# VH-VL binders against TATA-box-binding protein (tbp): the designs that were tried, part 5

Target 1, 182 residues: TATA-box-binding protein (tbp), of Cenarchaeum symbiosum (o74045)
Amino acid sequence: MLDPRTRPRVVNVVSTSDLVQRVSAKKMAAMPCCMYDEAVYGGRCGYIKTPGMQGRVTVFISGKMISVGARSVRASFGQLHEARLHLVRNGAAGDCKIRPVVRNIVATVDAGRNVPIDRISSRMPGAVYDPGSFPGMILKGLDSCSFLVFASGKMVIAGAKSPDELRRSSFDLLTRLNNAGA

## First folded at step 1 (VH-VL)

Design z1 (framework fv_izeltabart)
Fold by ESMFold2-Fast, scan of step 1:
Structure z1 (fold): chain C 182 residues (1-182), chain A 123 residues (1-123), chain B 111 residues (1-111)
Amino acid sequence: as target 1 above (182 residues)
Amino acid sequence: EVQLVESGGGLVKPGGSLRLSCAASGFTFSSYWMHWVRQAPGKGLEWVGEIIPIFGHTNYNEKFKSRFTISLDNSKNTLYLQMGSLRAEDTAVYYCARGGYYYYPRQGFLDYWGQGTTVTVSS
Amino acid sequence: DIVMTQSPDSLAVSLGERATISCKASQSVDYSGDSYMNWYQQKPGQPPKLLIYAASDLESGIPARFSGSGSGTDFTLTISSLEPEDFATYYCQQSHEDPFTFGQGTKLEIK
């Protein structure tokens, strides 16, 4: 039996925030650790990646920011704050506060053994498994989460909006697999 | 030099309220998790809770969540602990302590501590 | 809550000798290859001082005679050669789950 208390490993957190002001494209083009090209994406955004960032922050000239590639909510929010400070320090934006919001958490879970998805998929309500199309079994959670389960025992949980939702969804997934005979 | 200075402790009657302050200096206050930890006379350490100053996000030890509130004033680099419905069991030295840098995963170690402020709850 | 239990409650060791303090968690404090376990030293009338974090990482400025080891539920703080300054109470602390919890403390007395 799979242990439903197995903790998922967070591999990507997407969070957003808004500077509530426009960002200077000209200043972004001149900033260290920042990529901005007027010809790329119609000049709508730049990318900030400072030393120490696990991922990067997309900064729109409207003031909206998207943090991607961080491996925890804390790190994702930290990237947004670092981007804000970097923009302010270089005169691309005026001093401001931000309120980051989690948009998507992606995590992996390893069963430590093979999972017989070919056998159990027919016994799981809502399961989509068509190996001619995609090698994993696709399941939907009760909330915003989706699950991918591979025969190897590797699993992916995507769409969680909080660490609590991720924990509940992981427990739900492993419990559903056990109930189906995994 | 990193410094944390607590104040606001004193004698208070059961059922009373008290607000503790922690003045931070020598580092970017907004960039670190800030914690309250207490220690009853002759006893061990007990974690009260934490706050990340820029976000205002708090985590509490559930036993204090209904009676205690952690807040801050970024313009003054000051952390607060508002304590209500005080009991004799709340008698302790209250420390503020600096946790991890906000940018990294929450590691939970406390690297700098203030000297503490004493709260005595008795009639 | 994760309960942290230290042993012994009190230890008397001669100067220059090795001191070993144990800490046991009621459940694993490991996550993704790391141990969320820290050690502190506290002298009378003073706040705690961080010695070791992540079970085995020595905090900056702490003498190399201090070391930490262990994983999962069982952890050890070792002082390889006790100095007069090491008279203190030592606390372990987990940060794996909220609330953060501390052991009851081990008082180290120089014999």
Scores: ipSAE 0.000, ipTM 0.463, lowest interface PAE 14.7, mean pLDDT 86

Design z10 (framework fv_izeltabart)
Fold by ESMFold2-Fast, scan of step 1:
Structure z10 (fold): chain C 182 residues (1-182), chain A 120 residues (1-120), chain B 111 residues (1-111)
Amino acid sequence: as target 1 above (182 residues)
Amino acid sequence: EVQLVESGGGLVKPGGSLRLSCAASGFTFSSYWMHWVRQAPGKGLEWVGEIIPIFGHTNYNEKFKSRFTISLDNSKNTLYLQMGSLRAEDTAVYYCARDSLYYYYGMDVWGQGTTVTVSS
Amino acid sequence: DIVMTQSPDSLAVSLGERATISCKASQSVDYSGDSYMNWYQQKPGQPPKLLIYAASDLESGIPARFSGSGSGTDFTLTISSLEPEDFATYYCQQSHEDPFTFGQGTKLEIK
């Protein structure tokens, strides 16, 4: 039996926040650790990547920020706070507080053994398994999450909107596989 | 205000049974992992077990698995620890604690504890 | 089971001094860039209070003089300048795998 308590490994977190003020494109163009080109995307955003960031933060001149490429919620939120501080320190934005929100979590789960997807896919309502098109079994989960399950026992959970939703969806996935005879 | 309140402790004879309660206010259990942790007089902390209420799934420290059962009543927002075949070594303060939702880490809210004394 | 070992068992310090408490895990408690390691403070007659989670993140409402560091198997709790309310017993705890385990505790005493 698969252990439904197996903790998923987070591989990407997308988080957003809003400075609730406009950001100076001119200052972004001049500041270190920031890529800004007014010819790119109509000059609507810059990209901040400081040393220590796992990913990067997209900063829109509207004040909206998107953190991508972090491997935990902590790191994703940290990137947004670091971007805010960097913008304020360089005069691109006024001092402010932010409230980061998770938008998408992608995680992997390893069963530690093969999962017989060719056998169990017919027993799982809504399962899509066509090895001629894609080698994994596709399932819809709770709270709009999606699951990819490979015969190797490696799995992907995509679309979680919070750590709680990821926890629930991971448990749901492993329980459903056990109930189908995995 | 987020709060946990334990009750049900008392004096019990060896071999007896006791049920502890943990009432939550200011939040609902739902997707939080809830824990029972005990502490013998003058000793450190020992994890008893946990439950995720939305699925009714429990995990136990193997030391307690055969004698203790964790359950929940969602309608009362109350967590229980049913203790059987009690021994003198089970004498301790029993705490319920909430696992942090945000990062899947740490027990961020604790009750004040309820004392269980197993003695003839 | 992962065994958590703290050092020292007790530490006598004066007000305003720096205190450092160590915690060693019998195997790595890291997973996917995070350390599943927490620190708690407990005063006599009171429940434990979460201070630090994920090895280094400060819990809301906890004074900035508390900090946590480390990864893998070796972790440290530091109090930069002791206040009277800091004299308590401190516990480390891993949540990497079941059963969750605590260190034996380090008692911080007035010198």
Scores: ipSAE 0.000, ipTM 0.463, lowest interface PAE 15.4, mean pLDDT 85

Design z2 (framework fv_izeltabart)
Fold by ESMFold2-Fast, scan of step 1:
Structure z2 (fold): chain C 182 residues (1-182), chain A 120 residues (1-120), chain B 111 residues (1-111)
Amino acid sequence: as target 1 above (182 residues)
Amino acid sequence: EVQLVESGGGLVKPGGSLRLSCAASGFTFSSYWMHWVRQAPGKGLEWVGEIIPIFGHTNYNEKFKSRFTISLDNSKNTLYLQMGSLRAEDTAVYYCARGYDFWSGYFDYWGQGTTVTVSS
Amino acid sequence: DIVMTQSPDSLAVSLGERATISCKASQSVDYSGDSYMNWYQQKPGQPPKLLIYAASDLESGIPARFSGSGSGTDFTLTISSLEPEDFATYYCQQSHEDPFTFGQGTKLEIK
C-alpha cells in the first residue's frame, strides 16, 4: 500500500494581490529588474524579477499583481511583497499594504514505485485513462483539484487553493489509489 | 541596527494562558517574515510559526495551531504569541526571530528570548 | 515532517584542529539546484546565531574558518582550525518545507 502521508513537492504557486492604486508605466519602464514592453497587453503591465525570486511578478498599471513560478506559498507571497517594495522604492507606487490570495498550487508526488493504472483505472469512479491519447490516468479530486497519475508512480496535483487543500487532496488521491488496489 | 526584544514570559499554571510580545526596530517590519521558535530545557530548537506583518498571513507548526495564535500590531512594530491551554511541556525559552527575506526559512536575527515556565 | 539527525551528539577537538559535524535529512531538501539547509551556533545563555545558509553560503561577519557542504540529504559543517570562542552547540535546520525543523544539536567541546 501507498503511504497517504507522502509529502507533495510544490512545483508552482500562483498568487495575486492588489496595490489598490494605479502604477506608473513610465516609472516601471525605467526600473531595474523590471521588463516593460508596450506590446504586452497594450502596455498595461510590466514584469518584475529580482535576483532572489524563483519566478516573477506581473504588475498591471491598474495595481493588480500576479506572482508565478514560486515553489511555495511563502515564496509566492514573498515575490508579491518584494514587487510592492521595489515599486515603492522606485516611485512607481505609493506605500501601501497588500493581501495576497493563492489562486493555484501545482505539486508533484512520487509513490516510489510503479502504480498499476491500467489495472485499477476501471475500478476508480471518474477516472479517464486512454493510453493511445495520453499516458497518464486523469482523476478529479476535492474542490477544484485534478490529478494525473503515471504508471511510474509519479503524480501531479493541480488546482489547490491552499496548502491545507493540497495536503487533503494528496491524502485523498493516495487513499483512493490504495482502495482501488494500488 | 536590527533589534528584537521579547517580553511577557513568566510562571503560569497548567491550563492557563499567556501572551508574549516581541518589539522590533531598525528595519522595515513589513518586509520580513517574523517567527516564533522555542527551546525547552535540555532540548533543541522547535519552530512554532510565522507571520508576515504587511498581510497578517500566518503559518503554524500543526502541533501548536489549535492552542497558539500569532498576531501583530503594525503601528507598534510588535509581534505577539498568544498561548492557551498551557501544559508542563510548553516550558521553554521563546525566541522571536526574523526570516532573512520573504522566501527564506533561515533566521538572521534573534531576540534574547523570554522564559515561560508552566508549573503548579 | 522532515527529520534532521546530527552526528555526533558531542565532539571534543583540540585547539587548532579541524572539527566536522554531520547532518542528515530524512528526505531531500534540494529544489532546482539549491539546498535549503542552514547552520546555527548557540552559546550558553545566548540565542542561536546564523553561520551558514543554503548549505554553503557564509553569513556576513562569520569567520572564514567556517564552511558548509553537501546536497540532497547529507550535509556537513566544518571548522578548519578550532578557536576558543567556537565552544558551543551547533544546529542544522531545513527550510525546504513547513514545519521548519532542526537537528538535535552537536555540542563542541575543546579537548
Scores: ipSAE 0.000, ipTM 0.458, lowest interface PAE 14.8, mean pLDDT 85

Design z3 (framework fv_izeltabart)
Fold by ESMFold2-Fast, scan of step 1:
Structure z3 (fold): chain C 182 residues (1-182), chain A 121 residues (1-121), chain B 111 residues (1-111)
Amino acid sequence: as target 1 above (182 residues)
Amino acid sequence: EVQLVESGGGLVKPGGSLRLSCAASGFTFSSYWMHWVRQAPGKGLEWVGEIIPIFGHTNYNEKFKSRFTISLDNSKNTLYLQMGSLRAEDTAVYYCARGGYYDSSGYFDYWGQGTTVTVSS
Amino acid sequence: DIVMTQSPDSLAVSLGERATISCKASQSVDYSGDSYMNWYQQKPGQPPKLLIYAASDLESGIPARFSGSGSGTDFTLTISSLEPEDFATYYCQQSHEDPFTFGQGTKLEIK
C-alpha cells in the first residue's frame, strides 16, 4: 500500500500580480536584467531575471506580471516583489504595492517503490496510458489538478492553486492508486 | 485529452457581424496563450490574434485590430472572436489554436476543427 | 512584417524517397539562442498539425522520419522516407515577431 501522507516536493510555482498601471516599454528596453525587444513578440512583454531568481517574471505593458520557475510560494512571490522594485528603481513604473496570487503549483511525489501502471491503468476511470507516446499514466483530478504517474513510482501533480489543494490532491492520487491495486 | 471545438460560423452579408466561440477542455485554459488563425478557401494560414486568459491581455494582427475583438470566459473555458464590418475577403475557415504555456507563445500544438465563415451578398 | 517564402510550391516524390522543403524568412527569426520557427502538416478538410517547433524540436507523437534544421533566415523540413500518409500540404511559421506569419505552403504529391 502507498502512504497517502507522503509529502509532495514543490518544483514550480506560478503566481501573478498587477501593478495597476502601464509599464514603459522604452524604459524596459534600457533596463539591466530585463530582456525586452519591441520587434520580438510584437513588444507585448519583457522578461526580468535578476541573478538571485530561480525563474523569471514576465511583465506585460498593461502592468500585469507572471512569476514562473520558483520552487516555493515564498520564492514566487519574492520574484514578483523583486520585479516590481526593479521596474520602479529604473523608472519603468511608478511606486506601487502589489498583491501576488498563486495560479498554479507543480509538485513531485515519490512513492518509494514501483507502481504497476501497466496493470492498474485499465482499472482507473479516465486514465490515459500509451507507452509508445509517453512513458507515464495520465490522470485527472476532480478539481483543477492533473497527475502523471511513472512506473518508477515518481509522480507529478500539476494545477493546484494553493498548498492546501496540493495536499488534498496528493492524498487523493495516492488513495486512488491504492484502490486500483498499487 | 486536449480538445478545442469552434462554433458560430455561417453565412453573413458584407458589413455584418458574427461571433465565433471556441470551447476548450482537457487542460488548464487560463495558463495558455489562445489564438485565432484563419484560412481562406484554397489559400494559406493567417494569424488573427491571441489572448492569455489569466489576464485577458490581447495582441492582434494589425490588419484585424479595428474590426475584430478577442475575448474569453474563464468560468466556461471558452474563447470568443467578435467580427465586425465583415468583407468578402474575410471568407475563411476560422481555427482556434492553443499556444505556449504562460510566457511562451507562437507555436500551435492543438487546433480545433474550424468553423466556416462565408461573407456574401 | 516578416515574410516567409517556401520552396518549392509543389513537390512530387515516390514512396520511400526523401523529401526536402525549404523556408526563407525576410529577416532573422533567432533570439537569445533560439530560432522561432515552426512546421505544420495539413491534409484536406483537417486542421493543421504541429510537426516541429523551435526549428528542430520534434513534437510529441510525430514520427522520427520528420526533422527540422536551420537558423537565422534559412530553414528546412526533411522527411527521410515518405509514407502514404505524408502526402499533404506543409507550412512553415515564424513566431519571432507580431504578426506571426506563415509560408504560402508546399504541396507534397505522390509521383
Scores: ipSAE 0.017, ipTM 0.609, lowest interface PAE 6.2, mean pLDDT 88

Design z4 (framework fv_izeltabart)
Fold by ESMFold2-Fast, scan of step 1:
Structure z4 (fold): chain C 182 residues (1-182), chain A 119 residues (1-119), chain B 111 residues (1-111)
Amino acid sequence: as target 1 above (182 residues)
Amino acid sequence: EVQLVESGGGLVKPGGSLRLSCAASGFTFSSYWMHWVRQAPGKGLEWVGEIIPIFGHTNYNEKFKSRFTISLDNSKNTLYLQMGSLRAEDTAVYYCAREGWFGELFDYWGQGTTVTVSS
Amino acid sequence: DIVMTQSPDSLAVSLGERATISCKASQSVDYSGDSYMNWYQQKPGQPPKLLIYAASDLESGIPARFSGSGSGTDFTLTISSLEPEDFATYYCQQSHEDPFTFGQGTKLEIK
């Protein structure tokens, strides 16, 4: 039986925040650790990746920021705060407070053994499994979370909006797999 | 296997300084917020400060900000707490702790190292 | 700073009985639908052990007799049926803002 309390490993957190002010494209084009090109994305955004960021922050000229590639909620929020500081220090934005919000958490769970998805997929309502097109079984979870389950026992949970939702969805997934005979 | 091992504690006189170390193993050090937490004899827990190794950003409990500094060596997977201007009330067990993926504070703790400030 | 106040300071209970520990924050520890509240168990000579995070999420490996509830400023840790291993000191902690602060602790003793 799979252990429903197995801890998911966060592989990507998407969080957003708003500087509530416009950001200078000219300053972004000139500052270190930032890629901005008027010809790319219509000049709407730049990308900040300072030394030590796990991922990067997309900064829109409107002041909206999106943090991607961080491996925890705190790291994702940290990237937004670092991007804010970097923009302010380089004169691209005025000093401001931000309120980060989690938008999407992607995590992996490893069962530590093979999962017989070819056998159990027919016993799981809503499961989509077509190995000719994609090797994983696709399931819908709680609150718009989605699950990918591979025969190797590796699993992906995507779409969680909070750590609490991720844990509940992980428990749900592992329990449903056990009930289907995994 | 996650392990945190503190060292560097000992006896120091008031006004002195001491550097504590925390050696981390069994996980990707740079990807976690790392913390120092202390506990005076027979008393409760007090948060000292934190660092995220990947970009060196630190936050401190205001009580310690002028006297204590957190730093790290990513190549050694080691966290440090440099303590200066030590006072008798700094006598405590100092713990190194890891913050988990989901904001679990604190999912792993070291065994602690004892600092005694006495004349 | 957010001040965390636990009650009672000590609680004497018998094996198999329910224990309830309260924790009050001087300010809300909620943000974006989540409560940034954690509970720890500490036995003499040992570091603290995480029991509950996000007010109600049970840490992996912790027995189901432990549960957490509450939001905003008022939180509760409940042990549904005390086992011998549960006699320890319990601490609440907020992680909503720096500095992260702990309650003064509640010592659970054999009656």
Scores: ipSAE 0.005, ipTM 0.460, lowest interface PAE 13.6, mean pLDDT 85

Design z5 (framework fv_izeltabart)
Fold by ESMFold2-Fast, scan of step 1:
Structure z5 (fold): chain C 182 residues (1-182), chain A 120 residues (1-120), chain B 111 residues (1-111)
Amino acid sequence: as target 1 above (182 residues)
Amino acid sequence: EVQLVESGGGLVKPGGSLRLSCAASGFTFSSYWMHWVRQAPGKGLEWVGEIIPIFGHTNYNEKFKSRFTISLDNSKNTLYLQMGSLRAEDTAVYYCARSTIFGVVPFDYWGQGTTVTVSS
Amino acid sequence: DIVMTQSPDSLAVSLGERATISCKASQSVDYSGDSYMNWYQQKPGQPPKLLIYAASDLESGIPARFSGSGSGTDFTLTISSLEPEDFATYYCQQSHEDPFTFGQGTKLEIK
């Protein structure tokens, strides 16, 4: 039996925010810690990465921002706030308040042992497992979550919108695997 | 060979909903912008919106933003257009198109289109 | 929104003659040295086909008789010597600002 209380380890948080104004591509191109290349994505975005960021923030000229690569919600929201400050201080955007929203949490769970996905996949409703195309078993949760389960016992949970949803989805995944005979 | 194939069109009553699909093959889906463009019978081209598959980020023509949603399934190389609260003026051929990620983002490949008819 | 206006709405030209189509933007579509303006050809029952991008760059596989020129707000598509397969509707399009907008189209007809 797998322990359903095994704590998932957050490896990536994607969050978004909207400056509700257009961002100056010209000013963004001149900013420190900003990578802007008009040949990348048709000149529609720049990437901000400061030395303290775990990941980076994509800033679209529409004013939308996407934070990726942070290993907690707090860090992901912090990246968006830091990007806003850089844009405002360098005149690429006017002063504004942002409201970050979590879009996707990706976490890993390690069972600490092999999981017989070749045996149990047929007992799990909605499971997709074709080892000729991809070595993992794919499952969907009731929330926004999707699951990848590998024979090694390594698992990936993607699509959670909050830490609480992640916790519930992890418990659900491990319970479903146990019920299928893992 | 690059190919885009639309499906899901048909006859729908006013106020109804319909989902269009665009199956992409022959290229790396995540490396391009994907677009929906429509054309009413005997009329010109009208841009509906775009999505960048690598991030799922969307931009819409404001005219459609409240009624239409663009989404994708990267594992299937498939683009979707969910249309709600349909009206007679939404009758058109709907094209899927890709644009290059570099330069002035021209629409370099188009699908054959799928026809949506809104009629009672 | 940027409004794209083409002229003429239709044009009748004889085989071997020159055809010229104009496109005007309501505001400049230039940014950082490039014109965010593209030209497409559409034949009845077919999807549009890219001819020219960035106002003047010829798309791969398109015959050299097609050329584009212009900058800012005023753009021109030229077919130097008309062939039978060139009878179609032509559209200009800007990608400078959201929403992307097309001209109303110019129908090229046999004289």
Scores: ipSAE 0.000, ipTM 0.449, lowest interface PAE 16.6, mean pLDDT 85

Design z6 (framework fv_izeltabart)
Fold by ESMFold2-Fast, scan of step 1:
Structure z6 (fold): chain C 182 residues (1-182), chain A 120 residues (1-120), chain B 111 residues (1-111)
Amino acid sequence: as target 1 above (182 residues)
Amino acid sequence: EVQLVESGGGLVKPGGSLRLSCAASGFTFSSYWMHWVRQAPGKGLEWVGEIIPIFGHTNYNEKFKSRFTISLDNSKNTLYLQMGSLRAEDTAVYYCARDLYSSGWYFDYWGQGTTVTVSS
Amino acid sequence: DIVMTQSPDSLAVSLGERATISCKASQSVDYSGDSYMNWYQQKPGQPPKLLIYAASDLESGIPARFSGSGSGTDFTLTISSLEPEDFATYYCQQSHEDPFTFGQGTKLEIK
């Protein structure tokens, strides 16, 4: 039987925040660690990646920001705050506070053994498994989460909005697989 | 100049409560996680917990979660550790430390510490 | 929880000699090319002082005789030529996951 307490590994956290002010495209174009090209994406955004960032921050000229590629909520929020400080230091935005919000946590779980998805998919309500189109079984979870389960025993959990939801969804997934005969 | 100054330590009886303060100056709280770390006499360092000042979100070492609460007052640039149900093994020097959350994951500045002694 | 184990517990070295301190994590503290491992120095009556972060990056203001190396589970702090002010207790610390954990400490003493 699969151990439902198997710890998921966070591979990506998407979080957002809003500077509640417009950002200077001209200043972004001149900033170090920033890529902005007005001919790309209609000049709507630039990308900030400082040397310490695990991922990067997309900054829209409207003041909205999206942090991607961080491997914890802490690091994702850290990227947003570093982007804010970098914009302020370079005169692209006025000093302000931000309130980051988690939008999506993606994690992997490894069962440590094969999972017979060809056999159990027909016994799981809502499961989508069409190996001609995609090699994994797709399941909907609690709340906002969705699951990909591969025959190798590797799994992906996407859509969690907090670490607590991720832990509960991982437990739910592994328990449902056990109940289906995995 | 970055400074962290702890206060509020003292002698307390087992089962008692105590609130520690950490006054920060020379930087803004919004760029950092703030941590409490303790050290029993002649022993090593033990992480108590952390708070991100911009949200008030806290994380604790499970050992302390039911008895200790971390809070802050952004208007005073002050971090607090409320300790309840104190035991003899809580006797330690308590440090506050800062951690730049965009690049850090390390404690670049520490306070001088405040001593808590739990004894009857 | 990740357990950090230092060796030796104490080390006696002469001035001008090299000192090497080891730290072993119970599981990898690496993630996506980075090592979440730090080194601190502590003198009696003083708070800890950051020396090395991310396994090998020297903190600003720290003398170049200090260096860190390693990855995964095995890490080393090296002091190339001991000065009188280097006699202290040294701690490794992982920040890969909560709870943050420290090694038990290595006391560096004059021979």
Scores: ipSAE 0.005, ipTM 0.456, lowest interface PAE 14.4, mean pLDDT 85

Design z7 (framework fv_izeltabart)
Fold by ESMFold2-Fast, scan of step 1:
Structure z7 (fold): chain C 182 residues (1-182), chain A 119 residues (1-119), chain B 111 residues (1-111)
Amino acid sequence: as target 1 above (182 residues)
Amino acid sequence: EVQLVESGGGLVKPGGSLRLSCAASGFTFSSYWMHWVRQAPGKGLEWVGEIIPIFGHTNYNEKFKSRFTISLDNSKNTLYLQMGSLRAEDTAVYYCARGLEWLLPFDYWGQGTTVTVSS
Amino acid sequence: DIVMTQSPDSLAVSLGERATISCKASQSVDYSGDSYMNWYQQKPGQPPKLLIYAASDLESGIPARFSGSGSGTDFTLTISSLEPEDFATYYCQQSHEDPFTFGQGTKLEIK
């Protein structure tokens, strides 16, 4: 049987925050580590990437920010705080506090062995498996998560809104696979 | 409102047995892992073990594995700790706690129930 | 088992002052970019109360004067300006692997 306590490896965290104020497009266009092009998305946003960031932060002129490409919740929140400080230091935004929120966690799980998706897909309610279209089995979780399961035993969990939901969804996925005979 | 209420503590002689209960309300067991943690008088915290309520999977601190058993009754939303072969050094306040192994720790604790082992 | 060591064992500080408590793990508690390190506050006769999880994330309802930092094996809990209700014992805890282990505790006292 698969071990339902197998720890998922987080590969991407998307988190958001709101400066609760408008950001100066003119200042973003001039500041270092920021890419701003008025022709892109009608000039609605810029991208901040400092040397220490794993990913980047999209900053909307409305004051909303999206952190992408970080491999942990901590790193994702760190990117939002770094972007806030960078904007404030360069006069693009006034001093403010932010409250980051996790929006999506994507993680991988490795079963350590092959999973017979050909055989078990018919025993799993809601499973979609059409190898002529996509080589993995697609499953929907109980909450906001979706699952991709490959015959190799590699799995992807996407859509978790918190580390807690990721843990529950990982456990749920591995348990469903065991119940189907994996 | 999340609540955890322990009961079942008391005085017991060395070699005796005791069963502790933890009544949970305000959440469903299927969403969380449940833990027992103890604290000897004037000492620090020591993890006893855990259970995943939806599946009954248990894991223990090796120190307690042979003498203690964690179980639950989903119909009563209640967690148990069955303690056997009790020793003087098992004297402690026993807490149940809600938490996760991987990223989120023990976010809610009960008030604790006191176990005293003496002759 | 991962051994958690706190310093100091006790710390005397005045109201309004900054307090810093350290915690060292015998091996790394990091996994996939996260640190499985948590901080709790305990007052006499009460259960522990979660303050910080994942080294630096503030638990809901906890005052902003509490903050956590660190990664790998070295972690710090900071209280920026002490209030009367902050005098308590503080514990660090790793949730990286079984068995979960706690530091010995740091007692924060009025100077």
Scores: ipSAE 0.000, ipTM 0.435, lowest interface PAE 20.1, mean pLDDT 85

